# VHH binders against q9y6x5, part 323

Target 1, 379 residues: q9y6x5
Amino acid sequence: LPPKLLLVSFDGFRADYLKNYEFPHLQNFIKEGVLVEHVKNVFITKTFPNHYSIVTGLYEESHGIVANSMYDAVTKKHFSDSNDKDPFWWNEAVPIWVTNQLQENRSSAAAMWPGTDVPIHDTISSYFMNYNSSVSFEERLNNITMWLNNSNPPVTFATLYWEEPDASGHKYGPEDKENMSRVLKKIDDLIGDLVQRLKMLGLWENLNVIITSDHGMTQCSQDRLINLDSCIDHSYYTLIDLSPVAAILPKINRTEVYNKLKNCSPHMNVYLKEDIPNRFYYQHNDRIQPIILVADEGWTIVLNESSQKLGDHGYDNSLPSMHPFLAAHGPAFHKGYKHSTINIVDIYPMMCHILGLKPHPNNGTFGHTKCLLVDQWCI
Below, E stands for the ipSAE of ESMFold2; O stands for the ipSAE of OpenDDE; V2 stands for 0.75 times the mean of E and O plus 0.25 times the DockQ between their complexes.

## First folded at step 14 (VHH)

Design uf48 (framework vhh_8dlx_2)
Fold by ESMFold2-Fast, scan of step 14:
Structure uf48 (fold): chain B 379 residues (1-379), chain A 121 residues (1-121)
Amino acid sequence: as target 1 above (379 residues)
Amino acid sequence: EVQLVESGGGVVQPGRSLRLSCAASGFTFSRYAMHWVRQAPGKGLEWIGNIYHTDSTYYNPSLKSLVTISRDDSTNTLYLQMNSLRAEDTAIYYCARHYWGDARTSFFDYWGKGTLVTVSS
């Protein structure tokens, strides 16, 4: 019987939330499984880029989803989270559900994971839900568990995505302990529901389950705004993405635009594309614009307006506030093991190993996740 | 103060055409993508389409052949042209400004109050 894996994402679940709030259901899950305390995500630390990195094992410059907002000047195509269904944007990589369906003649199932409602290399997840934020966690869980039990060929890879705590992190900010406590308790209850449902259906003991996230969250403030209109007149460029990483497409000479932006704010770094730090792995893709602005942690780039955001992400991936965690349980994983750090691109080759799939070339290192797995030597 | 004001709604006969307008003020209109959404009686919100500040347009596939979205940045105005109207097109039509945020639960940051289109014979 082939091994099975369910990959669950709670969007925007900052790693240190685990130390600052109580998670009785998640702690019970970890007690009989594994915990990676920090996952170092890819730059930029945004939802679509990092969700695609988890399932491809690639940096953003390699998989092509380089931001939540993108523009291709040749085709004049735009990408955003409200307009994400064109395969053009997703075709620079092969996500694990496509590999699962093509290598082993198995099925994949998806409840709302970014990219799963799009045909990628002419292959769409065998079972999927079109993205709709109004669909409850319970309905997503019911569909996933139905497909895991009642599919032919069998579903061996399933994904489940939930928008919280990201939406509340933006609205309240991560330092709002009262509101965040309520939101995080609700998420812990959903984890309890997930485990209970899998146990009730006889799936729990034979299913590998990974619970992770794409990024963290940092506190923003009306006192930490960078007004881009104070730096440069809007007639000199086309804005492709705004905050905290602004993507600038010059309408005049690139060097002239760069000189107008350079040193405009002590809380923002301005990079010509070729000068973007190598450690970001954010340079070698046509969708990365000629000039990139990177705000300091907690600073928001605005267009001569206030910002309603009390929390945000997208910042430097070296910042602990941008890191999620990873917890896992199942026959592939040790019990009661804690690991300090992995890279988010390491998740893909680990998942391929668990499923018996040959990974496509990727930026992950299987050795980083070996200590989590019962069939591997940790020393 | 950001304002979006829809106009052009009313009662129309089936099979006819109608053009809606949205007047924008209080922000630099030419820097934002703009959306049209509608809500029929007793139903949820339905996204019609959008037009980016680069003039690229995107439509709900179920509506693409029936609607055209355009903009005039010199007058800060967004337009929705609707053709071959049916009773099912009866709805309140909203103009919305694209959100530069990234929460998956929020695609618009400002909305108009809407304009009612009633298709009847």
Scores: ipSAE 0.721, ipTM 0.876, lowest interface PAE 1.4, mean pLDDT 93

Design uf49 (framework vhh_8dlx_2; at its last look DockQ between E and O 0.75; V2 from the best seeds 0.76)
Fold by OpenDDE, look of step 15:
Structure uf49 (fold): chain B 379 residues (1-379), chain A 121 residues (1-121)
Amino acid sequence: as target 1 above (379 residues)
Amino acid sequence: EVQLVESGGGVVQPGRSLRLSCAASGFTFSRYAMHWVRQAPGKGLEWIGNIYHTDSTYYNPSLKSLVTISRDDSTNTLYLQMNSLRAEDTAIYYCARHYWGESRTSFFDYWGKGTLVTVSS
């Protein structure tokens, strides 16, 4: 039988939550599997980009999902959460579920993972749920496990997505111990439910399961605001994305716009597109706007009439507060092994290996995950 | 203070057309994308469509042929033109301001109070 893999994402699960809160179910999961303590995600550290990086192994400039809000000036198209189903945005890469789906005697399933309800390269998962935030984790889990257990051709790759603790992190801030403790306990309980369900169905021993996240969360404050309206008139540019990385489309001369913004705040870096630091791998895509603003950790870019959150993400991907974790269990993985760090793009070649898929060209390094796998040599 | 006020609702016969308005105040209207959503009795919220600050429009595929969204930035007004109304179009209609914030969460930070549209013979 072909190997099976379930990829689970809890949005916005900061890596150090594992150290600061109790996760009895997740710890049991880890005890019987592997843990990567820190996963360095891709810049910008937002939901859509990083989830697509996980399943493509590509930097954002390469797979084309460069933000949660995008604008293509040539086609005049917009991308957002409410408008994410145009294949135009996704077709610059081939996600693993498509690769898997195109293999013989295999199918893919998805429960609300970004991009899974869109035909990409004219291929859509054999089983999927349209995104609906009102659908419970239980229902998502039931569908996924049903497909994993009863489908023909068999589902060999499945994704499961959950919106917490991200939503709560935004609302309460990651430093709110009382509220976040409650939220994270619920997450751990969901993990317990997942494990129990898999055991009840007889899938636990044969299914590879990865539990990970796309990004962390940093604490924001009303005392750390950068008001763009204080620096530049709104008539001089079109705002494509706001905080903590603003995407600026000038309506006047780009240099003039840049000059108005470059000294707006000591807590914000302003980059012309060609001057974006190479380490971000965030330059070579037409969907990246001519000017980007990058706020320092914990600082929020605001407008005069904009809303503020107590937690946010999207900052420099080198910041520990932006890093998620990865845990895994199954026949492909060791038991009781902990690893310090990997890059988020490294997950793709690992998953391809587990599934016996030929990976598309990617930015991941398979060597970084060898120590997690039982069939690989690790020194 | 940000305010959104819907108007133009009422009782209409099937097959008729109706134009709803949303008056915006308390913010720079011209730089925000705006949305229309509705809630039928006993049902959940349904997204109708939006118009971006670049004037690009997007619609729910199920409603695309029946609705047109437009905006007038000079008067800070959002419009929803509905044609060939049916009984199933009976709902409270809301305008909402777009926000760049959270992925996979509500992109709306402000809502109007809504206007009731009743389609009945």
Scores: ipSAE 0.765, ipTM 0.891, lowest interface PAE 0.7, mean pLDDT 95
Fold by ESMFold2, look of step 15:
Structure uf49 (fold): chain B 379 residues (1-379), chain A 121 residues (1-121)
Amino acid sequence: as target 1 above (379 residues)
Amino acid sequence: EVQLVESGGGVVQPGRSLRLSCAASGFTFSRYAMHWVRQAPGKGLEWIGNIYHTDSTYYNPSLKSLVTISRDDSTNTLYLQMNSLRAEDTAIYYCARHYWGESRTSFFDYWGKGTLVTVSS
């Protein structure tokens, strides 16, 4: 039987939640498998870009999903959470489920992972759910396990996405121990349900399972606002994305817009596109706007309003608060092994190895993850 | 301070057209994408479509040929034109402001109170 992999994301699961909250079910999963304590994600540390980086192994400038909000001035196309279905946005890369199902006698299945309900290079996941946040975790899991057990050709790669703890992290902030403890307990219960369902269906022994996330969460405050309207007239630019990385399309001379913004706040860095730090790997795509503004951790860029969020993400990817974790269990993985850090782009070549797929050109390094795998000499 | 007020609802005969308005105040309307959403009796919320501050529009595929969304930034007003109305279009119609802080579970930060449209012979 071919090797099988289930990739699970719990959105916005900050790495240090593992040590600051109780997760009996997830800790049992880790004890019987592997843990990567910190995954260094890609800048900007937003949902769509990082989910696509996991499944392509590419930096955002290379896969073209450079933010949750994008605009193409030539075609007048927008990308947003409510408008993410146009293949135009996704076609600059080939995600792993496309590569997987184009192999003879293989299928892919998906429950809500970003992009899996889009025909990328005219290829959509073999089995998928259209995105709908109202669909329960149980229904998502039921569909995934049904497809893993009952499909011809067999499903060898499956994805499962869940919106928490991101939604609650935005609502309450990561420092709200009472509410976040309640939220994270519910997530741990879902992980327990996942493992129990896989055992009951006979999948647990031969299925590789990765549980990870796209980013963390940092605390915000009404005391840490940057009001753009205090620095620049709104008629001088078109706003494409706001916070914590604003994307600015000048309507007047770009240098004039830059000069109006550069001293706006000591808590915000203002970059011309060519001056964006090289360590971000965030320059070489037309979808990156001519000027970006990068708020300091915990600061919120606003348009002369209060902020509704108590927690946010999207900040510098060097910040530990932006980092998720990765845990994995299955025949490909060691038992009881802990690893300090990997880059999020390293997950793709590891998954290709597990599935026996030839990876597309990517930014990941297989050597960074080989100590997680039983078939590799760790050194 | 942000306010969204829908108007133009009422009883309308099947097959007719209706235009709804949404008056916006308390923010710089011209910088926000705006949405229309409806809720039929006993049903969940159904997204109708939006218009971005760049004037690009997007629609629920099942409604695309039946509705048109427009905006007038000089009057801070959002419009929904509905054509060929049927009984199933009976609903409360809401306008909503696009949330710049976008999340997978929350696309809107402010809602109107809604206007009732009843399609009845």
Scores: ipSAE 0.763, ipTM 0.894, lowest interface PAE 0.9, mean pLDDT 94
Fold by ESMFold2-Fast, scan of step 14:
Parts: sequence; C-alpha cells; structure tokens
Structure uf49 (fold): chain B 379 residues (1-379), chain A 121 residues (1-121)
Amino acid sequence: as target 1 above (379 residues)
Amino acid sequence: EVQLVESGGGVVQPGRSLRLSCAASGFTFSRYAMHWVRQAPGKGLEWIGNIYHTDSTYYNPSLKSLVTISRDDSTNTLYLQMNSLRAEDTAIYYCARHYWGESRTSFFDYWGKGTLVTVSS
C-alpha cells in the first residue's frame, strides 16, 4: 500500500495551551503517537507565511508569501486574505501537494489549507474545496475522508485546515480562560470526531496523521497601542501591512521616512530592509518593503483609532507565545515519544520522507525529526 | 464614529444602468481598501469586488464585465457602477471597510446598513 499522510492545522494553537487546558482526545492521540512540544515557526509569525513554510520547508523570503498583506509595486497587485487567488504570489516555491502529484502520478486532497485552491506552477490539488469559512469541520472531514478512501490515482497527501482557535484568540485574547476553555474543548471534540471517523472508515491503522498549527497567540491591550499617525504623516508613505509588523513603502526619500519613524516608540523597532536581523531570514525578497516596523510582544500598531484585537501574533519567532506544537500518529511514527523542539521548516522534509518524495531544496534539516520516525535511528 | 452610508438604490428597469454611492466618515478614507458586497433575497452574501488605497481593483469573476468600482478620496466616496441590470441583480448592496487586522474569518470591520436595488419592469 503506498504511504498516506493527512496534515491537519488548527490555526493559532499556542503550544502552552496543552499545559493549561485538558485535551482528553488529543492526549489519547499522543499516547499512541508522538508529541513535539514546541515548533519554532518562521518570521513573520502569521497564518499565510507559516502555512506555506510547513508545506515548502522554506523561509518566507524564499517562498514569497512574506505576510498576510503584500503589495507588488511593479504589477500593482495586492495580496490579502480576501484576495489570495492569484498564482503570482504562490509561484516562488513548490508545495508538497504539487510535488506529490508530479513525481509519482499520485493525487492530493485539500480542505481549505492556504494555497490549495490556487494553481501553483499550473498544478492545483487534485481534490480541493474553495476557501469558505462558513463550511463546517464535519463537511471538510467528510470530503477529505471520501477522497482518501475513493480516488484514482490514490490520494496519498491530504490537508485539513480549521480557523480556530485563532479567531477566538484574536477576539477574546489567550488570557480569557472562560472563552478559551470553551473554544479549546470544542477543538478537542473535533479531534475526537476526526479519529472516530478514520476508525469507522478503516483508515486509522494505515494513515499517518499530523496535527499541528502555524503560530501561537499573545495578549494585547488598549493600554499597549502605538499610534503610527503620531510618528509620521500618512502622505509620506504607502502602508502595505499594519500590525504587529508594519510594512512601509516610502513616497519620498527612504532615509527621511526612516528618520521620522526610528525613535517614535520605545515599544517598536524600525528597520531599513538591509538592517533586519539575519536570524529572521526576512530580507531577500522584493515583497519585503523598504522599511519594516516590528512591535514588541503584546503591542499593537494603530492608525489613530482603537484596536478590536485582544490577542495577536506576527511577533518575533523566538517568543514561546508564538510557537505551536506538533502531534502525530501512524505507521511512520513511534508510540509514546515526546520531543522538545523542531523548526517549522523541518516538517516538509519529514513529510517528503514519509511519502517517498524527493524534496525540493529547502531550509529544513531532516536530522531534527529523525527521532520521531520508526525507520530512522536517532544516534 | 465610523459611518458608511450607501445610496442610489431603488426600482430599476431591466437592461438599465445604475450607480451606487457609499459616503464614508469618521476615519481617513484614503488609507483603506473598500468593498462592495450584496445579498439577494433568500441567498447568502456575494462579494462583488474591492478597490485598494493604491487604486488597484479586484472583482468577482462572475461579475467583472458588468460592474466597475471606483473611489474619490477627496470626497470620501466609494462608487459601484452596474450595467445591463437583470432580475437576478435584485439585492441589498453593502459598502464595507477593509480590516487591517483581517483573519481567515473576518475581512471587514465596518459595514453600511445597505441599499436595496430591485430590478423589475
């Protein structure tokens, strides 16, 4: 039987939630599988960038999805969550479902994972759902399991995306124990539903399942705002992205804009593109704007009005609050093994190994995930 | 106090053209992308298109040949030009402000109350 893999993302699932709340279904999954306690994501710690890094093994500067909001001055094209369907934005890398379909004439299936409803290098996921947040988890699961069990050529790689707990993390903030408890219990119930469905359909014993996330969440406050309009008049620049990483395209001399911004707030670092710290791997792409502002954890950049966000992400990827986890179960994985940390770019070469695919050049290190796999020696 | 007020709706004969307006106040209009969305009776929301603060426009492919979106930042006004109206264009038309903090579940932070367009002979 060819190896099969289902990759599941619960958006914004901070690693620390596992220690502060009870997840009976997820804990049962982990007991017979593996847990990576922290996944160090890529900078910027945002949804589209990190979801694409998971499936390409590349830093954002290399795969081209460098933010949730992007602008290309030459073509005048904009990218946003409401406007993400142009292949132009996605074509700087080859995601794993494209490689899966091209190397062995296998099929891929997708329920809402970012990029899967877009033809990338003229290849779209064999089975997919157009993004629609109103579609239930059950409908997404029904389609994925149907495609895994009844497809020709066989579906060997499938993805499933769910918007929670990110949406609630933004709305309530991660410190709202009452609301977050309800949301996280519902997610655990959905994990229980997933496992039961796979068992009922005879898929559970032969399917590799990875449950992960793209980033965490940190608490924001109306007391921690940086009003950009107090720093510089809006007529001097075009704003491409706002918070917590602002992307500034100057309309006047870059140095003049930089000088107006550089000492405006003690809670914000201002970088000329070439001065962005090397550890971020966030410099070598034309979609990264000439000036980048990085707010300190929990601070929100605003345009002379209040913020409705009580939680946010996008901050420095060294912050534990920005880290998700990874749990996995299946024939490729050890049972009952706990690992401390991997990099989010390491997931791609691990998945290629499980599926027997030749990975495209990437920033991941296969050695970091060896101890998770039954066919590998840790040493 | 952010306010979005749609106008220009009403009863229109099939085949005619109509221009809707959205008057914005309470924020710096020129810094936001703006959207048009409609809802036909008994149907879900249908995104028509948007215009960015850089003047780039995007349209629902099903509607692109029938509509044009424009803006006048000097008067804080968003426009939707509709041509060759048909009975199926009968809907409440909403103006919406693009959300800088957008997520996969939230693209707009403010909406108008809508303006009804009825296409009938």
Scores: ipSAE 0.784, ipTM 0.904, lowest interface PAE 1.0, mean pLDDT 94
ESMFold2 (binder alone), look of step 15: mean pLDDT 84; pTM 0.846

Design uf5 (framework vhh_8dlx_2)
Fold by ESMFold2-Fast, scan of step 14:
Structure uf5 (fold): chain B 379 residues (1-379), chain A 121 residues (1-121)
Amino acid sequence: as target 1 above (379 residues)
Amino acid sequence: EVQLVESGGGVVQPGRSLRLSCAASGFTFSRYYMHWVRQAPGKGLEWIGNIYHTDSTYYNPSLKSLVTISRDDSTNTLYLQMNSLRAEDTAIYYCARHYWGEARTSFFDYWGKGTLVTVSS
């Protein structure tokens, strides 16, 4: 009787891929469900920040995962993707799986979603896999579907994460139609496998499924490089993050560092922390550095060397190239409904509503997603 | 041209210590996190730890006090000290340069060729 929800992320799935490539399995899923064409993500448009915003409903300055590479000025700790298991980094927010386990005394299951292999506020997902990129989609799916049948206490919230099309987007760039067509067809086949598996196990009719992503992808080029070493000598600062958003920790007076950087490139904006645009909601956290550099779309900040990547993300969240989509199916959702845009922080309060959970204070607006839901009035 | 060259591997008896080195060239070594990663036969990659400067060293908790990572920026050299070696530590050990800002798609942008450590009688 308790409602169940499976949240699936395909990393780096740019929204307009849906218009430029064929997705027969995803289109069949949408036909009997809902589609949100664009999800406006949070700044910076990176994997860890946006995955944590989906499950907390908070801007990065509020949940504390402000980049994939971070420095905390108060504790002097450093964070990177490879050492992400310290709860300190994740404890500024309460993700939905923690709320699910504590409010309702129900279980959560996780296949690789960022943060789910970390105890957050002394609570870890009831069933989880430690992150390992070599584990196949099929193995992740098999574990999730097995765990969804656990009943004491029942698994009511499950997450499944997959690294593509982000890995291929970086390697080939989103404009490589031949390679991207192959990659996206494989993803559509995985969606088909997911639906078939849920149907065969008798889960499909009573399970709410959300398929979404954290960000998009834009084309990069060797012709669009900003050499930071041409702007400032490396002895004047400590680098915390590089591209396309550079996080600068000055070793000398902050104003001197700012003055050396501010006019260096026409393709990069330089901000003192207090001057970061309010629309980014990227200012009020000790992990946001005193000076932030923001490259223009498709420009890469480098340290006197070439860049190997043909695609990247992290850019301004107003850019359509940075937006993912959201598709959903299940008893909570309308059938055949299309919606234009929601904010990525709106997903959390919608999921809390579906699961009957009281959301923690968040930056999402339930009204933005109510038209997707059968038990809500839509004007 | 970025190059990373590991050395110091070989056959070692259980319970002994071994120190691996990684010689870096072609970039400003002091500006990067440097990582040690290993791969045991038939298994996936296991992250050992990283170091940015001497005060910023992080380890895989499952390896606890078995390992110590250090660096010498004057010689562009990264070190991995391993103590109380067990058969389970048999692996190819890689030196890797941190990939700035990337998560889940690649942790590192340059790797060495690796050095084999065999822990056996």
Scores: ipSAE 0.568, ipTM 0.800, lowest interface PAE 1.9, mean pLDDT 92

Design uf50 (framework vhh_8dlx_2)
Fold by ESMFold2-Fast, scan of step 14:
Structure uf50 (fold): chain B 379 residues (1-379), chain A 121 residues (1-121)
Amino acid sequence: as target 1 above (379 residues)
Amino acid sequence: EVQLVESGGGVVQPGRSLRLSCAASGFTFSRYAMHWVRQAPGKGLEWIGNIYHTDSTYYNPSLKSLVTISRDDSTNTLYLQMNSLRAEDTAIYYCARHYWGEGRTSFFDYWGKGTLVTVSS
C-alpha cells in the first residue's frame, strides 16, 4: 500500500509553550516519535504565507503569498482572510496535494488548510471542506479519517487545520498564563482525541502524522504603539497591510514617502523594497510593495487609534517567539528522537520523500530532516 | 469614537429593489475596506461582500448577481444596492469596518447596530 501522511497545524503554537505548559497527550505522541524543538519560519511570520511555505517548500517571494493582506496594482485585486479564493494568488507555486494528485494519480484530503478549497493550476484537493471557522475540530477529524479509510484512489496526503491557539494568543497575549493554560490544555485534549481516533480506526500504526504550526506569538501592549499618522499624512500613500509589517504603496514620489517615514520611530525599520535585508528572502515579487515597515518585537503599528491586540506575530523570523515546533510519529520516523532546529521550507522536501513524490524546485534542504527518518543515513 | 450607522431598511415587497446606506464617523473612512454582513432570523452571520479603499469589490458567490456595493469617500458613506429581493433576504443588515489586525476568526473590528429588511407581501 502506498505511504500515507496526515499534516496537522495548530495556528500560532509558539515552540516555547512546550516548556511553559503541560501537554501529556502531545508528550506521549513525541515519546514514540520525533520532536523538532524550533522551526524557523519564513518572513513575514504570518498565517497564509507560512502555511503555503510548509506545503511548497518556498520562500514567500517565490510562492507569491507574501502576506495575509496583498494588493496587485496592475489587476487591482486584493487578497485577505475574507477574500482568499481567487486562484490568481495561489498559482505561483505547486502545493504538495496538487503534486500528489498529478504525479501519482492518488487522492488528497483537506480540512481547512489554507489554499485547499482553491483550484491551483486547475487542481483542487480531491476531498475538501470549504473554509468555515465555526466547524468543530471533531467534524474536521471525522471527515479526514473517513477519507483516509474509504477512498479510491487512496488518500495518501491529508491536511487538518485548527485556528487555536492563535485566536486566543491575539486576544489574551502569550504571557496570560491562566487563559493560555486553559486554551493549550484544550489543544492537548484535541491531540489526544486525534490519536485515539486513529488507533480506534486501525490507522495509527501505518499512518505518518506531522503536528506543526505556522508561527509563534509575542506579547503586545498599549504602551508599545507606533502611530503611522504621526509619521506621514495618509493622502501620500495607499495602505496595503498594517501591522507589524506595513505595506506602503506611494501615491507620490517613493523617495519622498520614504523620507517622511525613515526616522519616525526608533521601534520600526523602514525599507525601500530593494533595501529589504537579503536574509528575509522578501524582495523578488511584484506583490511586495515599494516600501515596507517592520516593527520591533511587541510593537504595534496603528492609525491614530488604540489596539485591542495583546498578542501578535508577523515579526522578524529570527525571533524565537515567532518559531513553532514540529512533532511527528509514524513508520517513516524514528522513535524518541529530538532535533533542535529546521527551516519551515525543509518540511516540503521531507514530505515529498515520505510520499515518494518528486519535489518541485524549492528552498528546502532535505539533509536538514534526514535524522528524523528511519530510511535515511543520519551520520 | 468610531461609529457606523446603517439606514434604508424597512418592509419591501418581493421582486423590488432596496438601497442601504452606512454613515461612518470617528475615523478616516477612505483608508478602510468596508463590509456588509447580514443575519436572518434564527440563523448565523452571512458575509455579503466588501469594497476596498481602492474601490475593488468582492461578493459572496451566492449573492453576487443580486447585490452591488459602492462607497462615497467624500461623504463617508457605504452603500448596498439589492435587486430582485426575495423572502429569504429578510435579515438584519450590518455595516462593518475591515480589521487591519489579523486572524482567521476576526475580519471586522467595528459594527453598526444593523438595519432590519423585511421582504413580505
Scores: ipSAE 0.737, ipTM 0.884, lowest interface PAE 1.2, mean pLDDT 93

Design uf51 (framework vhh_8dlx_2)
Fold by ESMFold2-Fast, scan of step 14:
Structure uf51 (fold): chain B 379 residues (1-379), chain A 121 residues (1-121)
Amino acid sequence: as target 1 above (379 residues)
Amino acid sequence: EVQLVESGGGVVQPGRSLRLSCAASGFTFSRYAMHWVRQAPGKGLEWIGNIYHTDSTYYNPSLKSLVTISRDDSTNTLYLQMNSLRAEDTAIYYCARHYWGEARKSFFDYWGKGTLVTVSS
């Protein structure tokens, strides 16, 4: 029987939550599996970009989902959460479910992972749910387990996405111990439900399960705002994305816009596209705008308004607060092994190895994940 | 203070056309994408479409041939033109401001109070 893998994402699950809160169900999962304490995500540290990096093994400049809000000046197309179904945005890479389905006798299943409800290279996930935030974790889990047991060709790759703790992280901020404790306990209970459901259905022993996230969360404040309107008049540019990374499309001379912005705030770096730091791997894509503003950790860029958010992400990917974790259990993984750090792009070649798929060229390094796997030599 | 005020609703006969307006204040309207959303009696929210500050428009595929969204940035006004109205179009229609940069949380940060459209004969 071919190997099977379920990839689960809890959006915005900051790695150090594991050290500051109780997770009895997740700890039981890890006891008989593996834990990677930090996953170094890609820049920009946002939901759509990092979810697509997990399943393609590519930096954002290579896979083309470079932000949660994008604009293509040639076609005049916009991308956002409310209009994310155009294959144009997703076609610069081949996600793992597409590769999985193009191999002999394999299907994919998806409960709301970004991109899975879009035909990419004319291939949509064999089984999928259209995105709807009101659908419970239980219903998503019911569909995924049904498809894992009742599909022909068999489902060998399945994904499950959940919006928390990101929504609560934004609302309360990661330093709100009381509210975050409640939210994270509910997530731990959902992990318990997941494991119990897989055991009851006879899937647990033969299924590889990865639990991970796309990014972390940092504390924001009304005392840490950058008012973009204090720097430059709105008539000089088209705004494509705002905070904490602003994407600026000039309506006048680019140098004039840059000069108005470059010294506006000590808590914001302003880059011409060609001057964006190489370590971000955020330059070689037409969807990256001519000027990018990067706020310092915990600072929010605003348009002459207050911000209600007490937590945010999107910041520099070197910041530990932006890092998620990865836990895994199953026949492919060692038991009781802890690893310090991998890159988020390393997840894709590891998953390809587990499923016996030939990976497309990617930015991940298989060697970084070898020690997690039972069939690999790790000295 | 951000405010959105819908108008133009009322009772209309099936097959007729209707144009709704949304008056925006308290922010620089020309910098935001704007959305139309509706809620039929006893149903959930249904996204109708949006228009970006670059004038690009996007529509719910189920409604694309029946509606047109436009804007006038000089008067801070958003419009929804509806054609060939059916009984199923009976709903409260809401204007909403686009929320920048977050995914899988909220598409909008501010809503109007809504305007009721009743299609009956």
Scores: ipSAE 0.760, ipTM 0.893, lowest interface PAE 1.1, mean pLDDT 93

